VH-VL binders against q9h9l3. Designs and how they scored, part 13

Target 1, 176 residues: q9h9l3
Amino acid sequence: PRKMVAIDCEMVGTGPKGHVSSLARCSIVNYNGDVLYDEYILPPCHIVDYRTRWSGIRKQHMVNATPFKIARGQILKILTGKIVVGHAIHNDFKALQYFHPKSLTRDTSHIPPLNRKADCPENATMSLKHLTKKLLNRDIQVGKSGHSSVEDAQATMELYKLVEVEWEEHLARNPP

## First folded at step 6 (VH-VL; framework fv_amlenetug)

Design y4
Fold by ESMFold2-Fast, scan of step 6:
Structure y4 (fold): chain C 176 residues (1-176), chain A 124 residues (1-124), chain B 108 residues (1-108)
Amino acid sequence: as target 1 above (176 residues)
Amino acid sequence: EVQLLESGGGLVQTGGSLRLSCAASGFTFSDYAMTWVRQAPGKGLEWVSAISGYGDSTYYADSVKGRFTISRDNSQNTLYLQMNSLRAEDTAVYYCAKSPWEYDRSAYEYFDYWGQGTLVTVSS
Amino acid sequence: EIVLTQSPGTLSLSPGERATLSCRASQSVSSDYLAWYQQKPGQAPRLLIYGASSRATGIPDRFSGSGSGTDFTLTISRLEPEDFAVYYCQQYGDSPYTFGQGTKVEIK
């Protein structure tokens, strides 16, 4: 139906002290929430910290993981030319080492009408978990076994749909 | 370069209130979870409270639930701990501590940088 | 909550000796998210080890961590004078964050 997708990435710690975020999983869903892509991704650098509590990534997931270069090519093929929805999506694009046109990017962490519906300050950056609870009455990112990037991508698309009409009108009047 | 400086400690009577502050510098404050850890004189470390980077998730030790409130002002790079209904057993040095992750806004972390602490003394 | 029990309570050793400190969890620590801290009198704690075995930046290689699940160990291979301090383990695999009661490493 729409040429619109939502993305969510999971990252592991690489580099000194494990403080560099490297892509380790990516999920992409279409407008209706159907999964288009969901793969574990092997970073080119040594993994210092799996960050399992948040990422859900374990050493076993790396055994059959798609190498970064191959995964990146597959992901970019899906994203190119489409409207891409994400939450704090700059982090996902940074992990992918990718620039997506601003005119085709929708970041649910920076949509003032969405914050307004959640009774939050319009220019504050709110977490995906908070917005999903307030607006969809659903708990995501629950427990100690890590986040589901599929769940996060689906929630992100549903959040965007709540403001899609008014936000697309705003962007038409105020092109990025 | 990372600095955490606590203030607001002092002597207070049982049942009183006190607000601690932690001024942060040298890092992007809103990207990191923050915590308060206390230590009673001559005793070990006790985790008190944690707050996510955006401030949307807060966590408390059972011993302080309902009495203490953690908050942050990301525009001023400041962490707060509002302490109400203080008890003698709340007497401790209170440390402000930083999580190590830039993009992870979860509150459950180890702590890579600590402030020097501020002493809170609660007396009868 | 996960209770962390450290042993021994006090370890009396001489410079040059090996120190072995134990931390036992009442239940499995998710992802082995366990840290070790050193605290000297009048000072804030200092991070030594995180993720059970990863050494923090600037920490000498004589400090090492090991273990998984419920049993964790901090080892100081050859004690230096500056290593006599109190050591705490901390888990961050489950809410709430909990610390062990501490092990004091003192000069014999």
Scores: ipSAE 0.006, ipTM 0.518, lowest interface PAE 10.1, mean pLDDT 87

Design y5
Fold by ESMFold2-Fast, scan of step 6:
Structure y5 (fold): chain C 176 residues (1-176), chain A 124 residues (1-124), chain B 108 residues (1-108)
Amino acid sequence: as target 1 above (176 residues)
Amino acid sequence: EVQLLESGGGLVQTGGSLRLSCAASGFTFSDYAMTWVRQAPGKGLEWVSAISGYGDSTYYADSVKGRFTISRDNSQNTLYLQMNSLRAEDTAVYYCAKSPWEYDRSYYDYFDYWGQGTLVTVSS
Amino acid sequence: EIVLTQSPGTLSLSPGERATLSCRASQSVSSDYLAWYQQKPGQAPRLLIYYASSRATGIPDRFSGSGSGTDFTLTISRLEPEDFAVYYCQQYGDSPYTFGQGTKVEIK
């Protein structure tokens, strides 16, 4: 089996003025887009700002949500040793308080061939929504009620698959 | 295509108030986080405040907390900075700047487009 | 907060020379989320590099960024007259995001 997964996390604001991003949901899909993990996660700190416009998280989702320590253990078991695909994936790893090897990390916000296929400047940082619309002809993150981390993870995997051969060859020649 | 135009700067007395505006065009304004960055005369860049795309989240530097309020009017494609209780050390050129991604997980980022800046001078 | 220290403070060079500008962080910058900006007198900053090494749209290939962790470099391979400016680094890997104090590249 292909040792590759895609991840997307939703964060809520904790700490002073809600400026700290704390994990509140995580979705992981396999190469084919099948859901391997999708749980609401309870931060250990008081939630100041649910950031519902983006996260889709509401107070009701925190009732019976998996505590951060337990969820983190489950997630890391899935990620460890696999190629992990994400969009702006640093934010996800930071929220997980986790280091994933750069050699096994694929960030679709930083793949020049992907931008080229979307008729965007190679060195521009394009949103997941824009790349998905241009390359997959699909609208994601629609409306103001929050994003689906499952939808975002699935779109991210599909985008990576468009450039997988080219990018893996590039990484073999230019190891991070 | 992307354009940010600032206005509202000027000379103001210590303890006074001033509201800065930044008119945005060329992108879907409501989908992007916006930021104010200032630069005192002859000094470097200092982040002031950030706001999420729909205004649900706001963030402030410790130096301006409680005195400045960032807001936006997405129907007018305009970003605002309401500055109250102004001090001499608030004297700076204030820049409006755009985040490169739709603001879904970061309250701040690097900035792909900047306005021309508007000078705020606080004296006497 | 992460403190960014740029060196040298002033770099005096002639057109055609190579410029090497340093930006050091007080602690590791996550995922190399480090950007470089150019600012000319009377103008707004202009994005040059993001993600430590990715050139922004419209930026000439004589500009390159490198580095990881705590030590980052902006290189201008052959200075053109229009490159004499102040350069700032910025980290966005941790909150609050912070800027370096700047390096002035001036004509010798």
Scores: ipSAE 0.006, ipTM 0.523, lowest interface PAE 10.2, mean pLDDT 86

Design y6
Fold by ESMFold2-Fast, scan of step 6:
Structure y6 (fold): chain C 176 residues (1-176), chain A 124 residues (1-124), chain B 108 residues (1-108)
Amino acid sequence: as target 1 above (176 residues)
Amino acid sequence: EVQLLESGGGLVQTGGSLRLSCAASGFTFSDYAMTWVRQAPGKGLEWVSAISGYGDSTYYADSVKGRFTISRDNSQNTLYLQMNSLRAEDTAVYYCAKSPWEFDRSGYDYFDYWGQGTLVTVSS
Amino acid sequence: EIVLTQSPGTLSLSPGERATLSCRASQSVSSDYLAWYQQKPGQAPRLLIYGASSRATGIPDRFSGSGSGTDFTLTISRLEPEDFAVYYCQQWGDSPYTFGQGTKVEIK
C-alpha cells in the first residue's frame, strides 16, 4: 500500500481587512497518529487578524516561526507521493499553494460511508468536531483558545481508518 | 493588464520535437498555476498539462504522459511545454491559460485568461 | 474521467431570442467546479461563468449559469449579434480536467 499521512493547517488573516487566509501552522501525522511535522509558519505578508479563537495562533508564535517558503518545501517533501488525508483539505492545499493528485487525496468531509456511519446525510458536509464526537466519542476543538492542528490531524486519520477498507475498495473500482 | 503570448509552434515531422513558450505579463507569475490546453482543427478543447505556481507539481493528460514536459521559469515569467515523440494526433492550436489561483483563490482551476494560441502541425 | 455532454450540438436562433445550453456530467460535479467559455472563430476561448453561476469580469448580465449535480445550464436571455459563437462547459472537480464537446449558436 502507499504510505498515508493526515494533515491539518491553521490560517491567519492577511491582506485587506484580514480577508486573505495565510498559512500559519501545519501539522502532519502518520498512520498511527505520530507527529511527523508541526511548525508555526511565518506568512510573507503582514498579519492583520490572528483569528486566535479558531487558529490558536498568537503574536508570540510568530517570533521564531519558519518562513513560508522554507516550511512549504519541508511539507511538500512529506506529502509528495503519499495518500494525504484531511478534512475540507482543499483549504489546506490552498494555503500551501499546492496541487496534490486527487487519486491520492482523501477528504473526510466528502466520504459518504463516513457520514452514513455517523447517521448523517451522505452528501452533507459535516464538521470534524461533529464526526469525531459521533464516531470516536471524543471532544476536539474545546474552548475558546483556538484549535490544535495536531489534535485535528490525529482525529482526521482515525476517522479515515473507520472507512479505509470500504473506501479504498470503492476508489479501486471507481478511480477518481 | 494580463497578457499571455505563445510562441514556438510550427511544422514538425512525426517523431520530432518542439518546445512551446508562453510569455506572461501583468500579474505576479509565481503566484498562479498555469495550464496548456489544445484544440485540434475543427474540434473541441482538450486539457494537456498544468503546473503549480512554484513549479513543484505537474499534471498531464494520459494522451501526453511520458512525451510532454511542462515547466516554468518564474524569473523570466515564462511557461514551457517540451513536446517529444510527436504524433499526427498532436496537431492542434496550443493555448497557454492562467488559473485564477492566488493565495486566497487556490483550488479554482478554471482559466480566467488565455493566450492567442500557437499552431503545431505534425506531418509525415 | 468525468465526461461532459453538451446539448444541443447546434442551436440556430435569431438576435433577440433566448438561448438555453445544457451540459450534463457522467457523474456528480460540485457546482463550485464548473465553468463556461465562449469561443469565436479564429479566437481563443473567453471565460464567461465560473462556479456554475458566477459571471467573470466584463461579462454582460444577459449571460447566466445555473445547475447542480449532473445537470448544468448556460442561458443567454436576449441574443446579441456578438453572441453567435461556440460555447464549452468545463469541470475541474476531478482529474483530468474535461471540456464538453461544445454547442454552436448560429444565426438562423
Scores: ipSAE 0.007, ipTM 0.496, lowest interface PAE 12.0, mean pLDDT 86

Design y7
Fold by ESMFold2-Fast, scan of step 6:
Structure y7 (fold): chain C 176 residues (1-176), chain A 124 residues (1-124), chain B 108 residues (1-108)
Amino acid sequence: as target 1 above (176 residues)
Amino acid sequence: EVQLLESGGGLVQTGGSLRLSCAASGFTFSEYAMTWVRQAPGKGLEWVSAISGYGDSTYYADSVKGRFTISRDNSQNTLYLQMNSLRAEDTAVYYCAKSPWDYDRSGYDYFDYWGQGTLVTVSS
Amino acid sequence: EIVLTQSPGTLSLSPGERATLSCRASQSVSSDYLAWYQQKPGQAPRLLIYGASSRATGIPDRFSGSGSGTDFTLTISRLEPEDFAVYYCQQYGDSPYTFGQGTKVEIK
């Protein structure tokens, strides 16, 4: 059994019109929901838009933030060789400029049994907030001050645990 | 080149139904939130409804809640607005508009590209 | 909902003059998520400014946005003939997203 972690990243807007999503915070939790990593991250490019309503990131968080190159190295050391759980995790890996093996990746936005438990079509992509409310009876991403990536990573791990046994068996029979 | 092309507008009686479509091209449709904005003849802009990139979050103006349904088909790059129980005050040009980001990722529902609009006229 | 009130309703000016358009919100706009659009007769709106002060791609530098909280301003430093149009502000800080009623900038 490989060790398993869950990740959630917050991005800010950089580049023309703030259209590029750049990593500005990353949270990683272990199987039990304990925080392994939670740092604000300074993008190498000028921040055009903090996206504060969603990211929770403000200019003050950037003052002592870990530079991207250093943070990326730290994060990759935690992720390498582990099963990594996330929600719409492609966006997190893109922001990290990182390729994680598909065989070790679990995306709670693309697990048919999880949608089935939530009474949603198996091929639909459901938000983390909706799945967490439906399956865990918990409200996350509440209010207008931005999301907590720690809260999101913890919820993501708990959601995966609901289908872990059946999904791991499925993947063993149908390797990606 | 981003293009949005609305269709489905026309003349309909009060209490009737109409379905609007917006064909999108020039961008990865599923990665962006989409919106319907309307404009009554000689009046200003009114936000009607929004849908997240994956379609799992929808939002409605109070004036249309319970009567209109926004949806999308990401495999066909098409946005829809199903309008039921139409009223005279729903008469407007309906614009399809693109957010610069997915609603769930950025929270930006300003609109960087707009279609040309489709006219809906509701009469008794 | 946040109500946006634009003033004046109509602004009559000549080419070469400075236009100052106001947009006031009934409550603070979260993160100053305020956009400005230009609409010409028979056309769809065009994005000018987003985030209160960021100019959209291709928009001339004579257009500028300013303000925060409840008070926002669109300034056109030197009106060109093509700038005579209706201008709308829009907040996207809170759902439902709301627009102002518009300011018509017309030739004097």
Scores: ipSAE 0.006, ipTM 0.521, lowest interface PAE 10.1, mean pLDDT 87

Design y8
Fold by ESMFold2-Fast, scan of step 6:
Structure y8 (fold): chain C 176 residues (1-176), chain A 124 residues (1-124), chain B 108 residues (1-108)
Amino acid sequence: as target 1 above (176 residues)
Amino acid sequence: EVQLLESGGGLVQTGGSLRLSCAASGFTFSDYAMTWVRQAPGKGLEWVSAISGYGDSTYYADSVKGRFTISRDNSQNTLYLQMNSLRAEDTAVYYCAKSPWEYERSGYDYFDYWGQGTLVTVSS
Amino acid sequence: EIVLTQSPGTLSLSPGERATLSCRASQSVSSDYLAWYQQKPGQAPRLLIYGASDRATGIPDRFSGSGSGTDFTLTISRLEPEDFAVYYCQQYGDSPYTFGQGTKVEIK
């Protein structure tokens, strides 16, 4: 019925001590893993901490980055009306200052059957890296230039596809 | 206010065991990777071990592999280092250190906050 | 593993002078993931610089980091009395994490 996309955002630290997470990159892929959107995004606030080890973001990426207000508009046009898959996706929506309906949201960090397939406790919050290694036999978030939000979005979609039939049936019986 | 407080250090004989603890406060403990770094008397810093935020990934220096085990209890905001088969060269101040990265990511980082350290002395 | 070599081993300087500390890697540090720490006697290390050139929160602008690949520098433009300490570089681009042996900045 609905089209499905996966999203992964990279955040940098802004505000006091760099403890506020501000959107600095967003990648969106379709069901097959094809890239629909991938842009560096310029936060409206001064960047205190690039968090480069995780984000892969450096000062040079900000030079031609899309301003937050414009990027947000572009991203929301892609997400609206679609099933959106993410990992700990509430953080991505928070960074986007966006509310996506729960009925159309799929969070791979909160899907008990997915943890079960990985031989992990259903009540535990497992990292994307762990689930991807265990279930897809693939190492992500390991690289010379920092982590890729494209790679993370693609892995997230593939993980959801492992439990899609079971989880969609569960949600049809138990609407959120 | 981020605080890290190590405990459990002391004098132990070669071949013995010791467990170090690090009590964390002032941040969401489970969102951050944690690391143990040691410093032998009068020497420089040596990385020992790291653990991801949810504990699903662990890393060890070759000098401690098979002897030391890093673990964490996120319900108690506590990091542990179980040290077995201790050697004289393990004598050092052991520091607990925090990754700056929010969200669980694997453990190779720089360290934005450090504890005060706990001294481990291994003697024959 | 990447070996980090710091030079000089000791810098003897007076307050107000410029300090330049070198850190050289045995092979290229991935993504320039290089940090600098300050340590005073009896204290834990304190983060100064990360990502080769980014100042940590609360660090005065007299501290600056530069360099890429295998050659990195920490500069203190005008030494204050509180800056006399041991300084360590650390790479986090490759497993295992490694630290330099340290450079001591001492008062003349």
Scores: ipSAE 0.000, ipTM 0.476, lowest interface PAE 13.0, mean pLDDT 86

Design y9
Fold by ESMFold2-Fast, scan of step 6:
Structure y9 (fold): chain C 176 residues (1-176), chain A 124 residues (1-124), chain B 108 residues (1-108)
Amino acid sequence: as target 1 above (176 residues)
Amino acid sequence: EVQLLESGGGLVQTGGSLRLSCAASGFTFSDYAMTWVRQAPGKGLEWVSAISGYGDSTYYADSVKGRFTISRDNSQNTLYLQMNSLRAEDTAVYYCAKSPWEYSRSGYDYFDYWGQGTLVTVSS
Amino acid sequence: EIVLTQSPGTLSLSPGERATLSCRASQSVSSDYLAWYQQKPGQAPRLLIYGASSRAKGIPDRFSGSGSGTDFTLTISRLEPEDFAVYYCQQYGDSPYTFGQGTKVEIK
């Protein structure tokens, strides 16, 4: 079986009024949910807005954070050649300035059978929090101190496992 | 030109369900967080729910948590609000509103553009 | 949650006069993330000011915002006929989003 990982990134606000999203943390887990990578990442631009309530990132996390260029290299070495699972994963790839082949990408926000199992409209983008609660009976992203990208990556992998057989068969019949 | 157009409002009985839609155009929909804000007749603005640009994070006001579900279809440039277990107090004009933040995962913002609103009346 | 209190509830003024609207927060608003909206009867709200003092695109310079922490002000230097409306402040510095109850600026 091809090696599979799940990824989740956290972004902070840079640029005018903090409206640009820049990578500030990345977590990658393997098929069993074990952490392969989890680092705070220093954006090359001045951070205007930490977005802490959602990102969980605070000024102190940036003091010894891995510079973007170095972190990007490390992350891409882990992702290359693997099936990468994420939720709304385009956001993560954009922050990494990275193209991952569609044939090796699995986006749990765009898997109709997953939404169907959750009693949600098949073509709607449902939040990771909602799908995890409905299908795994687990609350994630709890509280006001921000999201855990490790927790999100782990939940994303478990969600994908619920539809893996069905979805891989679908992709074999309908290549992206 | 940025445009947001709500639909799906109407009269519904207490305990019923209704789904609102907001059709977006004039911007890259998936890059911006979206929000529902409501206004009861003669009252002020009340934030209801928000969703990040790529749909990976959702947020709800305590008054609607567990009853309302926000979602989006980025392929159709459409935002949704599924409203269940409706109460008389949910009677309001529901506005779709856009975040100014590109690639935002936060969902909590000010709103640079608003739709015209759609009226939801819950009675009986 | 942060409670926003607007005052006065109603301002009765004539065209050409200065309007000063207050918005007070129950807690300090992080990064002065405070916005002001204008709403006319039967219409959606329109963004005027964000970040306490930055004018939104297309907003006339007679509108200005000021303040920090817990005390914020919207000023309309010389009221035009089209400025008679309800004005709302909104904070986005802390979850959840909260709005003030509104100040109605009406013709005498």
Scores: ipSAE 0.012, ipTM 0.570, lowest interface PAE 8.6, mean pLDDT 87

Design z1
Fold by ESMFold2-Fast, scan of step 6:
Structure z1 (fold): chain C 176 residues (1-176), chain A 124 residues (1-124), chain B 108 residues (1-108)
Amino acid sequence: as target 1 above (176 residues)
Amino acid sequence: EVQLLESGGGLVQTGGSLRLSCAASGFTFSDYAMTWVRQAPGKGLEWVSAISGYGDSTDYADSVKGRFTISRDNSQNTLYLQMNSLRAEDTAVYYCAKSPWEYLRSGYDYFDYWGQGTLVTVSS
Amino acid sequence: EIVLTQSPGTLSLSPGERATLSCRASQSVSSDYLAWYQQKPGQAPRLLIYGASSRATGIPDRFSGSGSGTDFTLTISRLEPEDFAVYYCQQYGDSPYTFGQGTKVEIK
């Protein structure tokens, strides 16, 4: 398989009124969907809002969580030099305080051929849940107990594989 | 009070080099991403380069890639921009800009504080 | 890169009038990832709005931002003399961060 990974992060609310998004879990899978990294991460700031309905994160997950600085170092060692696939991946990179080269970044929320296959407007930003249901016939992010970042990362990689040949050819013709 | 003070600008010949500095105070410098934004005389704003709070991740506008290097010294609260192979098109006021105070853990948002700017003039 | 196009290039208005400034993106931008800045001659830019609609600290209520997707608007409900300046929009949803070319609000 190629040197390609998929990432999905869960964020909790910190700062005034919980408006800051702080990294609280990160999952990274390889091309085949095998888990390379999956850790709960302790933000350096007080958690105001766990956002549990979406993040799946609860107080108990923070007890033995990896401190942010250490987790960030581990994650960046995995991402550096690889093609990184994500959905709305700019949010993940912001939470990591990380600039990944655009030439090595693949955002499944901004791939026109993927939306086209899903019968969606090419320039719209569609949710991971919608694209996964439409194109993979799989329900993710089910229930009210929050999302699984492993499940989301795996779905994201599988979605990218549907357009990989076409999109890599496009990027070769139109470098980012 | 947040302060950003740029220095190092001046007149330089095409092909020359300059290093800009931005002295930061009033916030925990290492927690925030920092950015250089430039503005040619009478023109609009152009993003140039950004660096993570830890200093281990950087990004550049295509127009300066391979010629400019952004760096920081968190022990001295100072941001740098090393400019090599300067062109007439690099003539601009260079601003040091900070990521938002409230959103330090969210990274590279918008720019809540800007320095006064330092003028770089590149002549033949 | 996302190209931001501001219109009009120049607005000629009198104090007390309403100013409406447009910023249109070549690709969809999350409404939470657009900022507006004010710049006066010889000065650094000043943050007005972030996240498309959130007013920055110390910015008067007469400034408001709206919009989502590709169409964003900055509104100044009742121009004061100090509001005559150049205004820039900026997206920070995708690298490289890009600015619009600016709209000049000048006295009629």
Scores: ipSAE 0.140, ipTM 0.723, lowest interface PAE 5.7, mean pLDDT 88

Design z10
Fold by ESMFold2-Fast, scan of step 6:
Structure z10 (fold): chain C 176 residues (1-176), chain A 124 residues (1-124), chain B 108 residues (1-108)
Amino acid sequence: as target 1 above (176 residues)
Amino acid sequence: EVQLLESGGGLVQTGGSLRLSCAASGFTFSDYAMTWVRQAPGKGLEWVSAISGYGDSTDYADSVKGRFTISRDNSQNTLYLQMNSLRAEDTAVYYCAKSPWEYDLSGYDYFDYWGQGTLVTVSS
Amino acid sequence: EIVLTQSPGTLSLSPGERATLSCRASQSVSSDYLAWYQQKPGQAPRLLIYGASSRATGIPDRFSGSGSGTDFTLTISRLEPEDFAVYYCQQYGESPYTFGQGTKVEIK
């Protein structure tokens, strides 16, 4: 197996007026799309805004959620030393308060060959939903009840696989 | 009142080492990521390194990777930057900067408070 | 890495005038991922704007930010004597976090 995983996180609003984004769910899948981690995560501070439309998080999910510090430790054990794939992945790393090496980071929102395959401008930041529909002929993030981080992580890994050979060759010639 | 106070700067020879400190007060130090930003005389700002609140995750600019080490002691509310194999181009005022607690939707990597800076001069 | 280019390099104005400062990114930055700082001689930078348009606590309302994508603007509606300084933009959309080279706002 490849030393590669894909991640997607969901955030809720904490702090004054819900302006702080706090981790509330994390899903990690392996190269084949099998789930390695999927937990609801309890922020250490009061949740002001569940952002349910996007996060899919509701108060009921917090009842048995893993406390942030514990969840973060579990997640970092999985990510450390691996190539980590995500979509707008810097948001996930910020929610985790984690700095992953850029040489081991793959962001499907910023891979020019992937946009080219989707007939999109190379320098545009395309949504995961759009790229997945265009390139995999699959609808994700359907409905108004929020996103599935498992579904998003799986789609992200499949998108990366479409350009993996080409992009890894590019990075070998042009190290970040 | 948030305060950040850098120390440890000075004159050092090319190839030498220095350790900078930043003493923090007025906030729960362990809850915030911390950053070092430098500014060469008469030049602009350059991000150098960052460390998570727990101290277990770090990041570095390519220009300092392998030579500088960021660390923190949360029991003493102190941030450190160990600088090895110093070069003339490392000459700069080094600022300690704090990630904000209040943030919209896109993370914690702008800096709401800065220290006064400490000057590092690298010469032959 | 995202390169930020600020213009003009120097802006010479009188108190009471409007200042408009530009920051252009080499590739798209989310509009929520750009900050502006003010720096006076011998002092540390001071946060003015974050998320392209949100004013930091304690910053006067004469300071405003706008823009999205690759083109961002800081506006000072009516310059006061204390506003003559160097201004830097910074993106935090992706690591490494990068700053523009600065715009100096000086007295005419």
Scores: ipSAE 0.025, ipTM 0.648, lowest interface PAE 8.1, mean pLDDT 88

